# Ledger of designs, part 89: VHH binders against c4kar8

Target 1, 263 residues: c4kar8
Amino acid sequence: MAELSTPSPASPAPLDGGRGDELEKFTLRGARQILQLLQDLITHRGLITAHTGGGHSFMTAVLKVDEERGRVVLDPSPDPQANRRALAAPRLTCVTQLDGIRIQFPLVGLGEGQDKGRPALFAPLPAEMLRLQRREFYRLQVPLAHELSCLLKAEDLARKPVEVSARVIDIGAGGVAVVVPTGAAEFVIGGTLPACRLALPDGEPIELDLEVRNLNRQTQRNGTEQLRVGLRFAALPRAADTRIQRYIFKTERALNAKARGGL
Key: E = the ipSAE of ESMFold2; O = the ipSAE of OpenDDE; V2 = 0.75 times the mean of E and O plus 0.25 times the DockQ between their complexes.

## First folded at step 3 (VHH)

Design e48 (framework vhh_vobarilizumab_d1)
Fold by ESMFold2-Fast, scan of step 3:
Structure e48 (fold): chain B 263 residues (1-263), chain A 125 residues (1-125)
Amino acid sequence: as target 1 above (263 residues)
Amino acid sequence: EVQLVESGGGLVQPGGSLRLSCAASGFIFSEYDMAWYRQAPGKGRELVAGIDSGGYTSYADSVKGRFTISRDNAKNTLYLQMNSLRPEDTAVYYCAAQESFYGWTSYRPSEYDYWGQGTLVTVSS
């Protein structure tokens, strides 16, 4: 069997801090969730790349979680210099993967000692852990009853400006998917649609620029063709991002409540 | 419509070379992590090589030093240069694409969004 050659360090670089706000919904802060995830890393013998800053990192693993003392026990590096850098660092950023799920967490206050007579590194339990599944952002399927629409500012075949009211079929933090009749407008992969208007149930339409990511032609049961257009939000304003997130959150809660037999 | 179309496969003698191409359309190629997989007769699919949106490459140990993966974002094309070919390289070669995520790439076949139809490479005399 072929093994993929593992780059050193074994894990990708830590996530950019500038995207931290977009990743908040994937951040675990509950003590029980954190303990369970750390235990899963132990059970699966997950290799962790610990970044000490300044471009330095070393490979470690969680050996155990000491719930009574609120500590995690880590495997020290066979490289003494790496251990010295780790102990001198104000913070470690730990990155690993579990069944294709990216996991990242900080450790502060690293110390050294022994566990069962063997050298070990100790740190307080992290207050937060990031857990990201493939496909970074949740996509809410928009209920038909919401009649969510986006007014697209596009061009026809002759490059004449046209406005198309498109039905939004799914929405996430990074964009929307819309459906338009075939021939309503011309779309170019990578092209930007400026000053489009996304109509949410509450408040004024959100004005935003949309980038065309993908196109998929669909033939419906009645033989009618529709074009599905995947659109990315370009430079989404904070107020717009907040409104979109609130809509997704409220709608998901309502759908989950209905699925459980509630309102 | 999303399409991945492989070409460049064929019959070659041991020690020979082939260059595979994969032409991509219907998505923003530069934002996708690309890979070559292969499936030999009677075997499962295995990763050959991967290249992320930033150009970082990964290789299976069996091909490391012999194969080179590359991409041309201006042409929306993925390449695999195969040198020093061996009979055990005989397989159908598949092009695969997954949306890039902060330099994180999963090499599980189920994580790829799009696949080509494959191109046959036969290494025999």
Scores: ipSAE 0.006, ipTM 0.273, lowest interface PAE 9.3, mean pLDDT 80

Design e49 (framework vhh_vobarilizumab_d1; at its last look DockQ between E and O 0.80; V2 from the best seeds 0.00; counts 0 for: pae E 3.7 > 2, grease 26.4 > 24.2, SAP .714 > .668)
Fold by ESMFold2-Fast, scan of step 3:
Structure e49 (fold): chain B 263 residues (1-263), chain A 125 residues (1-125)
Amino acid sequence: as target 1 above (263 residues)
Amino acid sequence: EVQLVESGGGLVQPGGSLRLSCAASGFIFSEYDMAWYRQAPGKGRELVAGIDSGGYTSYADSVKGRFTISRDNAKNTLYLQMNSLRPEDTAVYYCAAQKSFYGLTYYRPSEYDYWGQGTLVTVSS
């Protein structure tokens, strides 16, 4: 069965805070980009779920952005208790979506105001906004029958070049997760592995530069140790991107057809 | 020099009425959103009522139906008519001014450009 191993852009719940390092690339911190995204939410009348903590939330929307004073203006809840909880909260977590893109941002220092006599909530502009697209966080669990592999160009403990054939356990638009025997090669988080080769079932291996993003050591029940390596595609060529996406879509459709009985 | 000068405070019995005035000078009054805040001993400043440059009003729930905020741009004066006064209305009342921006008024003390010195209102028997 196909599995989503990372958050869906359409999920209404806040994303796992423990994934902060993985989400950094998708976090906007530029004032211009933040203003532009908030304005897009106004233009498209995006409904926002604002989480106030303790399992409480309310529906709101961005009514206006006050660029001059650095404030976002929000529609208050018709429930006065929800507004009191929001004003008392140290932080709001706001979750919405725009054209299939998940947007999440914090608001700190919520206050009350008015817009031409209409009650309003306001907060300083968020210092950051998370913007996630399905393609970047969808991970296909690779069927064992596909025997998908990636030939890694790495170094051993003595800095000698080694080639390691690693089994691909999941794949997405942004990278792969592979497993290797412990000690097969030395991996450094942030290090680049040039000219690695990803073998897909159809056609020639794809030559890729990979960046090491994470490492996780696992011990199997029989005592065998394996290293799970998360690898990001660095500067992925368009043709390679197309082939990887086609493999993902084709495999997901086949797994979904099989799950539905398919014949 | 910018000045906001409050007047009209005093001692009144529960159920009584007072009218506060705030005389403004040194800025273009008609371009400012005006508000009344109050502060009871040992408490922070809280919004009582606001009126923007366009005449739109907002009130704290505790004073709705009892207090009326108004302004006279020709006289550069802000008013607060206080009816049906209660002991819990006892506080120093402050006039505050915030530059108008497209009908938006923010009800936080730090958002105001100018403040008066305050006038004491005591409601007791």
Scores: ipSAE 0.490, ipTM 0.809, lowest interface PAE 2.0, mean pLDDT 85
Fold by ESMFold2, look of step 5:
Structure e49 (fold): chain B 263 residues (1-263), chain A 125 residues (1-125)
Amino acid sequence: as target 1 above (263 residues)
Amino acid sequence: EVQLVESGGGLVQPGGSLRLSCAASGFIFSEYDMAWYRQAPGKGRELVAGIDSGGYTSYADSVKGRFTISRDNAKNTLYLQMNSLRPEDTAVYYCAAQKSFYGLTYYRPSEYDYWGQGTLVTVSS
């Protein structure tokens, strides 16, 4: 009856800028809202991952808010090198989750201080804090075996209609990322692709309007070029949303069970 | 008018000692966190030692074990006893005051409300 090893949870990564305009509705900018959220982190003793750049991070917590001086006070790392990186960084990106709510905020101008003889870090209060449900930021990497595809109704270089079957590489509540061969169609950031069809494993394909959000040209190891296209759901019917969430949930559960060997 | 007046600087040989004083007036001394900073030629101001209103002290690594910060709230005076002086200790030494609030002290020089004019310490010969 040997114990099965459980992998450590991965540190939460900051949300990337490719979703920045989608995230604005979840961004708090009011001083009172920010102070209340920081106080909630203090009250719940929320553990925070502070990203210093270059793939480095350390664990911290908000110890206090100094409203009079406009400062937030953080617990320093026991690792002096982590503290030096934090103090040198132009920006500290703080990420945490409380009860299924993701919280992310930047700190700039980090300095050293003390709290009744205990070393501490401090910074001006953040100008913004992101507060959203996990559903709003999660992207599932689609297993290759599922061969999820999306039929794109796009245009070729001559502006003639073409239909392109694109492989879906990731999917979330707000959109998908797909890959197509370079030259299969022309895509314009901000352009709308109406009446595309997303094929999930169960049921009829979902008809969606998609908006092109980003484009990334990729070269495969053999020199073949392909285009990664980030697509946002422009209008998502509630039934379609439910099916997408069900797919994500079932796939996530299956992947977790496989990783644990059926614990 | 707030005043912080440093004294006790001078020329001393390596291995010698000096005691710096900072006489404070114009504010309630016991409500302030006090610090000594120093600035060598061509360099920025750096924290030497701090003592908060509750008596907790902090020292730069380069001076720990050699320097002792203290305060006398009855006399509104901050002290720095400097022993085993080295040429690297040569600098202008400044007294600084930061209003105490919930026991927090911020060491960035811009966080201090009041500064003295400084006293020169030269360790040489």
Scores: ipSAE 0.329, ipTM 0.756, lowest interface PAE 3.7, mean pLDDT 86
Fold by OpenDDE, look of step 5:
Formats: sequence, structure tokens, C-alpha cells
Structure e49 (fold): chain B 263 residues (1-263), chain A 125 residues (1-125)
Amino acid sequence: as target 1 above (263 residues)
Amino acid sequence: EVQLVESGGGLVQPGGSLRLSCAASGFIFSEYDMAWYRQAPGKGRELVAGIDSGGYTSYADSVKGRFTISRDNAKNTLYLQMNSLRPEDTAVYYCAAQKSFYGLTYYRPSEYDYWGQGTLVTVSS
């Protein structure tokens, strides 16, 4: 009887800095704001995933803030190897959630210390902390079983109107990511796709305008190239927004229930 | 003037014992976290043992069970009892002081306020 090692819940991956301009408005750089947020993490005993690079991470928490010395104190890993990796890393990327808000911050210059005889890690206070307040940035990974699709009204290379049925891979309050076959249409970042149709499981498709925000070519395991298109909702009617939010909420709840063994 | 003066170093055979002392002056000794660091030839400076102002101790894994750090606040003196000495313990041993802050001690050389000149410990047959 091979004990199916339940895959450890995938530690939230850090947000890639490539979205730099869009994240700037959510980045805290004020010393007081940073201190307050760290204190909030302490108060709420928020677990933090600390990424050391190379795909390695460990769970930690902010234990204390030494404001006078400008240091943050972290709980070390019970794994000595993880601590060694952390200390050797040029940068620690800390990821956590507080009240449903994703928080990410870098720590540089990690060192060993002691808190009343207990081993601790310390670092200089972060220079910046990313706080994603708006549910708008949360993207639900759409279960394959839901088969969400978006009919895109785009143009081909000859600027002829084409309709492309795209699979929705993630959805949030602010937009969707879809995958299309390579060459199905020409997409321009910043371009608007008018009168597209988003199909949700709960009813008729939602007509909406979409703005192309990013393009990523992906090669599937089978060698097939696909284009991932990040799309922003350019003008979303309130009723449509409500439906999208309801779908996200319901789906998240179901996924969480399943993850807890309830389904 | 702030001074940390180490003493007690010397030549010792493997398995032998030494007791290092660090005499502190020029600051309020009881308000400082103290530590012993060592630096072997060609290596970086590493923590050996620490004792905070509250008396909590910490040891490097390499010396745990063999070395004992202690302090006498009345004498403004830090001690390191070293037993079962090994050739790999050969180094210059430094006394360091860091201002105590709510039981938080940072084990980085740059975080210490004061350093001694060091005392040489040589473990050789």
C-alpha cells in the first residue's frame, strides 16, 4: 500500500518583479507604514513563506521588530539546512496573507541571533512591502472541469476580423488570462478587443470589452505552442462584475473544501 | 575609554583545557550582551558563544558541550571555559560587546559595539 504522499500545499510563489509598474501603487516604502504592517503581522501571527531561491522555501513568522536598531526578527526553521540556505541567500522573499491581502517583502542581510536564549533570524527592515489590497489582483486558477471560455473578437495578420474561442485559465475582478493557439489572431499590448463574450457556468455569456495587457508564448508538454493573453476588463457592467465575483467566491470555496478533504 | 582585554590564551595539548577571560572597562558591563568569537588562520571570524545581559547563553554547534561561557558582572569580566580542546579550535579568540536590547542579540560581527584585541589559543600535540 504505497502511502500517497499528499502533495504539500504549494507554497505561494513570489510575484515576479516584471510587473513593476503596476505594482508600484501597492508598494509601501514609508518607514511608518512598513513598521505598522510588520506589527500587524506579529499581532495576527501570520505565517510567512520565506523563499531563499532555487525553489526552496521555509515557513517563518515575524516575531519582533527592533525599531531602534532597524531590524526584523524571524522565527528560524526547524530544519537547519533551510536556515543555512536562508543565511546564504542574497535575498529572502517573504510572502504572506493578512485578512485576505497578499503581502510580499524582501529581506536582505539575514543573520543569526538570539531572543532570550532562543535562536532567531534577523534582518534589516525591508525597504519596501508590497500589499495587494484589492481583490482585483487576485486571480483564481480556473479548474479545468469548469471549461470557462472567452470569445475574442480580434484581427488576424491581415487585419481581418476573426473570432477566437479562448480557454480561460485564470480570472479575477480585473480581468482574465486566456490561452489561444499561436497564430489564431494578432494581439497588441494596449489594444482593445471590443464586444467579447465571457462564458460563465451560471448563465448567458457576458459581453465585455477587453484590453490586452500581456502576451506570453508557452510551449505545452506535447510540444504545441500556445499564446497566453492577459486581458483586463475595460468596461465591466455592475451586473457582470457581480456574477464574476460570485463565480470566484463559489469556486474558491469549493476548492478550499476539497483541499480540506470535505469533498 | 572602552576596553576589552582578553587573556588566558596559550598552547595546549589536544584534550586539554583553557579558561579565557575578558576584562571590560569604560562601559556598563551589565547592560551589554557579550560574546566570544574566534578567527582561525585563513578563515572568517565566527561566533563561539554568546551570553546576553539576562544570562541566556548560546553556543556554536562545534563547541557545544565542550565550552561554557559565563560572566561576572561584579568583576566586569567575561569567561570562556574550554574543555576537550581540539586542533580545529586553534584560533585567535575575541571578546565582543553589544548593547542589550530586550533580550535580542544579533550574532553578526558588524552588530557589536566593542571588540577586544584577541588572545591566541593553539591546540597542538
Scores: ipSAE 0.654, ipTM 0.848, lowest interface PAE 0.6, mean pLDDT 90
OpenDDE, second read of step 4: ipSAE 0.076; ipTM 0.496
ESMFold2 (binder alone), look of step 5: mean pLDDT 86; pTM 0.872

Design e5 (framework vhh_7pa5_2)
Fold by ESMFold2-Fast, scan of step 3:
Parts: C-alpha cells; structure tokens; sequence
Structure e5 (fold): chain B 263 residues (1-263), chain A 125 residues (1-125)
C-alpha cells in the first residue's frame, strides 16, 4: 500500500487539486434544479450529515425551503455543542443520498432562531449542489434489520491489538462506512486494517483488508456521540467483489419494491 | 485561518538523513490526524505517512517503511518526519497535510482540506 494518492475515475483531481471537469458535470447550479432537489430531500425525509470541520458532524434534515427569503430551514441537533460547532463553522458540508445517489452541498452563513416557536437553524440557499450519479459514488444505506457488521482488527490507545465489531451503515463498490463506540479503538487515516471480516446475510464472513479513508465524530439526533469510520476495500478479491455487489443489488431491488408498493 | 509551514528540506547524498518539520496554526492541532504527502516532478502526489491526533498510532507507505519515522509535539503544534537511508527515489516536494472533511467515500485518493507550500528534498545520485 505505497500509493494512496493515485486518482481513480471517482476522484478526477490530484490530492492538491480542486474539483475536476468530471465532477463539474454533476454540479447543479440552476435555481429551479436546486429547489427541486431540496424539496425531494424533504419529501423523502432524507437524513443529512452536516460536517462542521474538525472531524465533527451531526445529523440534520431540511425541514422547509423558504423561497421568499431565499433560505433553508434545518433541524437542529439535540446536542447544544453540535449546534454551537455548526454556528461557528465558516462552512457546513452537507452530505446525503437520494435513491443511492450521493448528494453534497455547502451551506454558509448559518444562523439560529425559531420557526413557528421551535428552535431551528437556517442558511441561504446553496448556489450549487453535487448530484453524483456515477456507479463508483453509489452507496446503499444498510437497513438496520440486516444487522450488517464488520469485525475490525485495530489498536487501542496503548497500541495493543483489539477487535471491534462495527455496525455497517452504508456500503458501496469501493468500501463501507461503519460506526464504532467512542474510544473503542484508535484509527489513523491511511492506515490499513488487515484481515477484517465483513458479515453479509448470506454465507461466511468475507475477509478483507480495509484502508481508513476518513474519521468523523458524529453527534446523533438522540444526542449520543459515535465515531464514524470510512473504509476502502484494499485489493478486493473477485469473489468478494461479486458477493458485495450481489448484496447491494438485491437489497436495492427489495427497497425499491417496498417504495413502489407505497408502504 | 489555517496555516501549515514546512521546513527542513535540502540536498543530501544517497544514504543521508533529513528531519522535516511542520509548524501548524489556526486550528486545534491535537484534535487532528496529520500526514506527510510528497510530489515528485511530473508525478501525482504520493501519501507518505500519517500520525493520529494523540501520536499513539502511525502508518507508512511501503516505500518508506523502516526508513522514515513520523512524530508530533502537540505542545508545540509541530509535526515531524525523520528521514533516514534516503534514496534518489525520495526526491520530491514534501507537504504537511490535515483534513477536516470526510472526502469522497469510495475515491482511491484521500482528500485533505489544507496543506502547506512544501519543502524540497533532493537526493543526488
């Protein structure tokens, strides 16, 4: 694992570059398109992870689009500290998904107040939104009922080996996002976790080498703090890739069938 | 305002040693993992090493394992890279880097929010 910085089709720019031409074609800048996408997030009750910097984020949602005042109204965190971090941040990076498509947008000028007597956060409408429709960006939100887990081979604060069973919250062609209890283990961006075991509903656990791509201490909507870890599949074996893709497609079809049934 | 200032580069003979430093300001240094990334002429950036916020966990690219040591001094807001047994292949501009964002989850390229101007290391063959 000598080279983590080699660009993939999913990352057209080098490490020190900004967004490349490949991402520009997925950038929505039309006011009507942005308004429609925000409304779609409201309609589908899309949960948004708002990154406030410093490896911190919180769960929010768009409650309302105020077209007359040119702003969005967001659900504040039940954790006052998360809200203070958000208000102090020069920029929020909001990440969500709709039908497996990754959506990202910035919010600047975040304020707080009340909407109809209830605490709320608000910000000007974003001038741009990314809607990444490429297969490489597709990620499946794992249904809680599947109880998907990944046994991680990591180290504690004393650098002693520990095994941590982490809940898989999303999965895609290139990796997984997992949640671990705060303090369960220490992770280093760029570090490799060898011989981890991904438990899918069908068959034996898949043994995988995972690379730590990102870390985020997230305050949940219920106020608890968890560490979210983004993990890339390193040198994924073909048989493992086939099983992971089969799980993703099967689960997506089942979720789409439920959605079309009207619930 | 986040600022990262690298120093300690220079020209050395193969087998020589250099110690790079990175002075950080404008953020709570001990809350973030820190990395060294290098760029050789005509090539893309290559990740070299990362150290956790506490300093207790480190990782290295295979090309530098056993030769380089990353460390940090949280009291001084300073990151270090001790480079031993230098090879011509180590010739590059070396950057100190920090990330505040999670980046693109399935990209092969890690994303960094800030890095410095770099410090040049030249190993003469």
Amino acid sequence: as target 1 above (263 residues)
Amino acid sequence: QVQLVESGGGMVQPGGSLRLSCAASGFTFDDYAMSWVRRAPGKGPEWVSTISWSGDSTSYADSVKGRFTISRDNAKNTLYLQMNSLKPEDTALYYCAVSYKTGLWFSSTPEYDYWGQGTQVTVSS
Scores: ipSAE 0.000, ipTM 0.256, lowest interface PAE 15.2, mean pLDDT 77

Design e50 (framework vhh_vobarilizumab_d1)
Fold by ESMFold2-Fast, scan of step 3:
Structure e50 (fold): chain B 263 residues (1-263), chain A 125 residues (1-125)
Amino acid sequence: as target 1 above (263 residues)
Amino acid sequence: EVQLVESGGGLVQPGGSLRLSCAASGFIFSEYDMAWYRQAPGKGRELVAGIDSGGYTSYADSVKGRFTISRDNAKNTLYLQMNSLRPEDTAVYYCAAQKSFYDLVSYRPSEYDYWGQGTLVTVSS
């Protein structure tokens, strides 16, 4: 039998706003920014998953922002039960993405009505919207045995070009953290390092542009200092992104298998 | 290795029907929200229909009652059944896959929006 079972709507919980300061830097609270982001969702026809609680959700979209009435107009579900759950919920948590950025916002006080004679759901404008590149938070600790390196094209203290082979200590879909000896190069937060080369096992080095995101000085056990540099990938070609993702996934699976078998 | 491959487009007379398919590979299809978008010449991409990982569906007003979106997680395939087609339905139809970022600590290769190449639907005599 090839019957299509309708799965129960059991989505994982959305991001908890109570995570505090970790998410605050990605939270929009300005009325103009919120209105612009909602308009961008309309323009790009963004699919929104609306969570009504108890593991229930439905698909919607922003149809209109009614600035005069201070509300958003949403497309109702064709499933009457989903609409009933939404109207009964104390809070709707809306999750979507735009150009690879996760967007999440609450709606409180959902009502039903009509927009130009068509059924619609409406709610007051959200007071906040989370805008987050999810990939930035996941980091794989690189095994020392892999000897992963990145050739950085940077500047020295005299602002002259230098090439530094840096050890990669962690890697995510959004970037790498590397270690360089103190004084090997000068790094400025927000600066771009063009045409760097990331050496993964099994293949040619990947040429990519990196943005400096953070700097951290650490003292080794022998008393020498090293600089840890967080680097964000600038827009990656799909082939490069696929290779990096494959390395991360393969390595994580191997590490998880070892953790399960180890003492 | 993420791929979305649309098929089923073509020329059809007004009032006719077409079924579009989107074959997905390289990610865990059942964990993704899926959608059909369309783009007519000189216009931006418009949402036609969406279906979340739980099977809940949504439709643009212009297609409600005429189009049906469905998914087969065992076959990694998304469908759009289009009935009572009109000349204004003429567009390139795109399959899209969207992950909503619910697991903050787990990495999956398919966390990004993915788009197919599109399939042309022409409604005309």
Scores: ipSAE 0.000, ipTM 0.147, lowest interface PAE 12.9, mean pLDDT 76

Design e51 (framework vhh_7yz9_2)
Fold by ESMFold2-Fast, scan of step 3:
Structure e51 (fold): chain B 263 residues (1-263), chain A 125 residues (1-125)
Amino acid sequence: as target 1 above (263 residues)
Amino acid sequence: QWQLVESGGGLVQAGGSLRLSCTASGFIFSEYDMGWYRQTAGNEREWVAFIDSGGYTTYADSVKGRFTISRDNAKNTVYLQMNSLKPEDTAVYYCAAQKSFYGLTSYRPSEYDYWGQGTPVTVSS
């Protein structure tokens, strides 16, 4: 039976398999990319939490990659029971972090062996590795002085097309949050708003498709309501992505400089 | 539409206890990480406690050992049990929700999708 264990800071819980389609863009499947990432874990002596199912896990590390035989060599647990659970498990889910990058990968077909005369665990190379950087989820609070706006292509209550100029309150690599007056348009979670226009300081508006992710109704001090809409970038050209990231970086740098007594 | 409804705030003497509750609707609660934040007048929102969709918890150093965050997915509710309260804990407490982002823990207010209205907690000396 599964034991309800609260994951400690040293043992992060594995990611939900039901998120497979959302995780695809962060999943590495190229053999060279997988080999390089595994080598990075070896070089940085990255500690790995290996989940064996049923709430059980143990600490391990990648000792080496055997490219010719297509397998990884792992450090066994000092606990013999943990090693027996690992060898009996149909799959290990391996989770680690390296400089703010979360890495997760499955290992199937675990076996026992020897490395340099010491006991070791062996597994075929993973067919995929998840690589997530914290910056993908970071959101910058947009300074009010920037007057950042996004022209939304939405529908009214009667399902007629309307254009709404929304104030952007935060922005990240994955999307924006905007504020609109209550009743300006109807938004449906999971709905797509095509050909919206994001106006950044300096340069032409960026055309982009936005997916509605969340809705938040807020009442202001004067009793008026406003709607906060979370929007995901459904597709971004590389040039648009670069420009958004430059804006975020430049603005963070300016805010940090101002907080430290700069302009 | 989504809602986060907070309850359990109020007046308490130093050394006392309060339990805050936050009930969610309009989204799949079990897919969301939950946080508690607090704010005093003139200051930005300060992170207090975090619980992810899998039950992993973290706490700010100022409350560690005194506060406990927990969740009940069947009731769509997150709780903050506050023990050994100090006058410095006086603040408006906010419940916040963020769709779980691939196991990444976040304490930045800007990374939360939904916010409650806030519930005041006053600790008398």
Scores: ipSAE 0.000, ipTM 0.138, lowest interface PAE 14.2, mean pLDDT 79

Design e52 (framework vhh_vobarilizumab_d1)
Fold by ESMFold2-Fast, scan of step 3:
Structure e52 (fold): chain B 263 residues (1-263), chain A 125 residues (1-125)
Amino acid sequence: as target 1 above (263 residues)
Amino acid sequence: EVQLVESGGGLVQPGGSLRLSCAASGFIFSEYYMAWYRQAPGKGRELVAGIDSGGYTSYADSVKGRFTISRDNAKNTLYLQMNSLRPEDTAVYYCAAQKDFYGLTSYRPSEYDYWGQGTLVTVSS
């Protein structure tokens, strides 16, 4: 090498875009979402590892998005052999990170040309981009068999204290969503429920202060309504955070093992 | 520079034991989900065992009760203790790493960020 290059990010292996419904939650298919994410990569000067297949990859970057022509412009490799492999490849798998968030997308129909007098690679805008959400945005759908519950300290319609055992339907690092029988308690968005108790498998209930973030009414098959309540963890001790994360990891792995075993 | 270097493979008789090690460098080991995969001749890579950044472990049904995965974050090293080995355990064993993203860790090989070169385990008389 002629010059000492800056340390490159590790070349991570591409994620399988066909990872069932699990990755669909993190897959962007809207043209405006795709354009915005590509622009974010330009703004943050993100380095991209482009995998050309056969164990080969090269470092590139998005130089610009040509919205009128529906194309992305990429920085070619200084290695002519890498560029030849890229142009010959049926598909590039591009992998990058933005603030620790993994981003992956395919490029098909790569061509070469010039941008402002400099060599450049061109490709149509990707039809999809995978953007793995930050920890705080991920929500695990809780299996019914786990019978996860949260004892809520709320108020009834007469503003008197009431305890309601609610079924946890999803859980993440930032909070839980629960199902409450209609009429059991009154909830106000932005209101705080102090000293609630989250029952996780393997240990004593976790005492938490919860903030009401959203409310959704659902009609059951029998025609009655149930209330879904989104609750944010107001303050989470490290030990509680660790237990919640471990439950999420354990449950996801068990679900992944079950899906694999079904094959 | 990221490296995962496996060691401890070899030839062993059925019923024997081996301990595999994977020395990791170039990333913050304690923040990664670590796994052992294996590939037998003519077959695809399959998960053997995994361990998250918090020490929670998972195992393939074929190895439960026989294999133990563990990690030493101070030494940046992953281990696999293999007991009661069977001819069916004959494979190249790979160390793999994936950033620990809250339930996004998968049993699929394509979902790992880094892979070692592999170490051969042969169980034969």
Scores: ipSAE 0.000, ipTM 0.125, lowest interface PAE 13.5, mean pLDDT 78

Design e53 (framework vhh_vobarilizumab_d1)
Fold by ESMFold2-Fast, scan of step 3:
Parts: structure tokens; C-alpha cells; sequence
Structure e53 (fold): chain B 263 residues (1-263), chain A 124 residues (1-124)
């Protein structure tokens, strides 16, 4: 016999166990699985952030998998200093996302050369790839037709309260990304936006506290500037979590059905 | 490459306090989430506390209310203030650089924590 302790329904989930315990569960080591995942990154033109250490990284992509020679071909950085740092590094840590799933893998023994007359970086195939299939890492790209919005309780430059209706562009178990016109409000990374209202298609808006996690200024093709704001759910009641998961599940299934020849 | 050097561990009596420090090299510290992990002999690694680049914190239930994680970006240093220490807190403590997103989960550039760790023993 064993006795189990059940936490209170009001208790937040504890932080998960250490990385060694978590990451091994999601580590791919089969050669066929690794090749397929790299090919999927090529097919979807997945942008990769390659960390070279010391706070340095650059944007790259897998251009080709050379299975015969056992190597990957990567797009070099337009910044020569980034390429020099990469070549000098004992290891690159490559981080990307495919269909909302976080993918991470090491590259060791980076070299440079030419591919079809163009500069390229080369590395041996990774022996392992991390594919984080955790619920917390999944991000649903919100269909424009759903018109998902979040009413943000923010402040302007003078710390005067302002309300901004922001379009939700992606949503996951842990948060949302929204877009706002540049200058609509001031956001500080780590700041809390209290009593915001997330509008899902069914039912009353969900009132919740959001933490600002990241900011990205993006210039659109027409020259207008948008601010993308990444927001974490600071405290999410179980009923709200259930509604968000239900929305994500239903929308994902509908999008998958459409992709398989639905209209 | 980022080097993380933990310090501040030692022998302390139950109910005592210790402050751990993690010194980081380079500019990587200010742009990354940071975390404290611990590992007791014969057990797996446990995530103890995390802090985002913006300063938001999260804690394991076992240490909540007793431990405080903080960072000093000007000094590239991560801290763990440990109060009301218990024998169950005995472990080697490691700091790690993390990836953050809309969740409180962290993973580093290495699959293992960076650094040698610092031993904390809570005993008489």
C-alpha cells in the first residue's frame, strides 16, 4: 500500500523537476527521427536562433540535410562577427519552433564553406534533438476570423491608466501574444497588467492578471509599426484554464481538418 | 561561452539562513531567465526557483515563503536567499541559464546545469 497527498484545488502546480528528469523524456536519439525533424524544419522554413555562448546568438535556418556526408547545411549570418563567434564556439545551441512545439539541438564542429557557390555553415548531424511536447510550450496561431481580443489595463508614459484592446495572435496554456499600435501604451518587461479581460468566442470575458514577458517592434510592409507583446498568465483559475484549453483544442482540430482537404 | 560559478554554500543549523550567489560571465545574464536547481545525493535534479529577465519569480512549493530569488543585472549575479532552512534542503545547488516563454518553465543552453554547484548542508 501507498499513501498519496492530493493538493488543494486552489494550490498552484509546483515547478516541475530538474532539467535532466524532464529533458530526457523529450529527447530524440533515433537517426530517422532526427532526419525527419530536420527535414520538417526545412519544409516549413523554420527560423533558428543559434546561441554561440556569451550572450551571443544569430538567426539561421537549415538549408539542407546531407545524409550521405552526415551533415547539416546552415544559412550563415550576414554579420561576419556572428559567424566568427559561431566557428570559434565549441558548441552551438539551436532553438526553434515547429507547429508550436519547441525544438532544441546542439551542433558541434561547425565549419564554413560553399554550397552551390554561396557561403554556408556546415556541422555534423546532431546525435540528439529535444522536442518539447509539453502543453505549456504549445502555441495556437489564432485565426483572424475569431477576432480574439484582450483588453489590457496598461499605463502611458506618464503612468496614467489606459485601456488598450489588443488583437490576440497566439495563445497557449501559459499565455498569449498580442499586437498593439506602437505608442498605444508603455510596457515594461516583468511588469504586471492587472484585471485584463480575455475575450474567447464563447461566454463572458475572462478576467486575469498578465505579466509582460517580451516586446518586439515590427515594421509592416506598408511602413506602419506594431508592437508585439508576449504576456504570461500570472494567476489562472482552474475554470479559466479549462476554457482556454477547450478553445485551443477545438480550434486546433478544426484547423487540422481544414488542412486535410477541408474548406 | 557563459561560465556560471556558484558560491555561498556551507554547513548551517536547522532554522538558519544562507545566501547563495551565482556569478555569470558576459552579457548573457541580463537577457536570459535564470534558475536555481538542487540535487541531493542519489536523487534527481529539482528546480527550486526561477526568475525571468524582467524579474518575475517562481518557486517550488517546498521552498515557497522561505527562499527568495533575485538578480543584479549590473553585477551579472543571481542570488538565492534561503531562510528557515530544513534538513530536507541539504543538496548541491546549481544555477542555470534558462529559456523562457509564456510559461514559468526553464531550460538552458546545456541539458545540464552550468557550473560545479555549491553544497548546502543543514545539520547540527
Amino acid sequence: as target 1 above (263 residues)
Amino acid sequence: EVQLVESGGGLVQPGGSLRLSCAASGSIFSINAMAWYRQAPGKGRELVAGITSGGSTSYADSVKGRFTISRDNAKNTLYLQMNSLRPEDTAVYYCARGFEDYSTEFYGDSFDPWGQGTLVTVSS
Scores: ipSAE 0.000, ipTM 0.172, lowest interface PAE 11.7, mean pLDDT 75

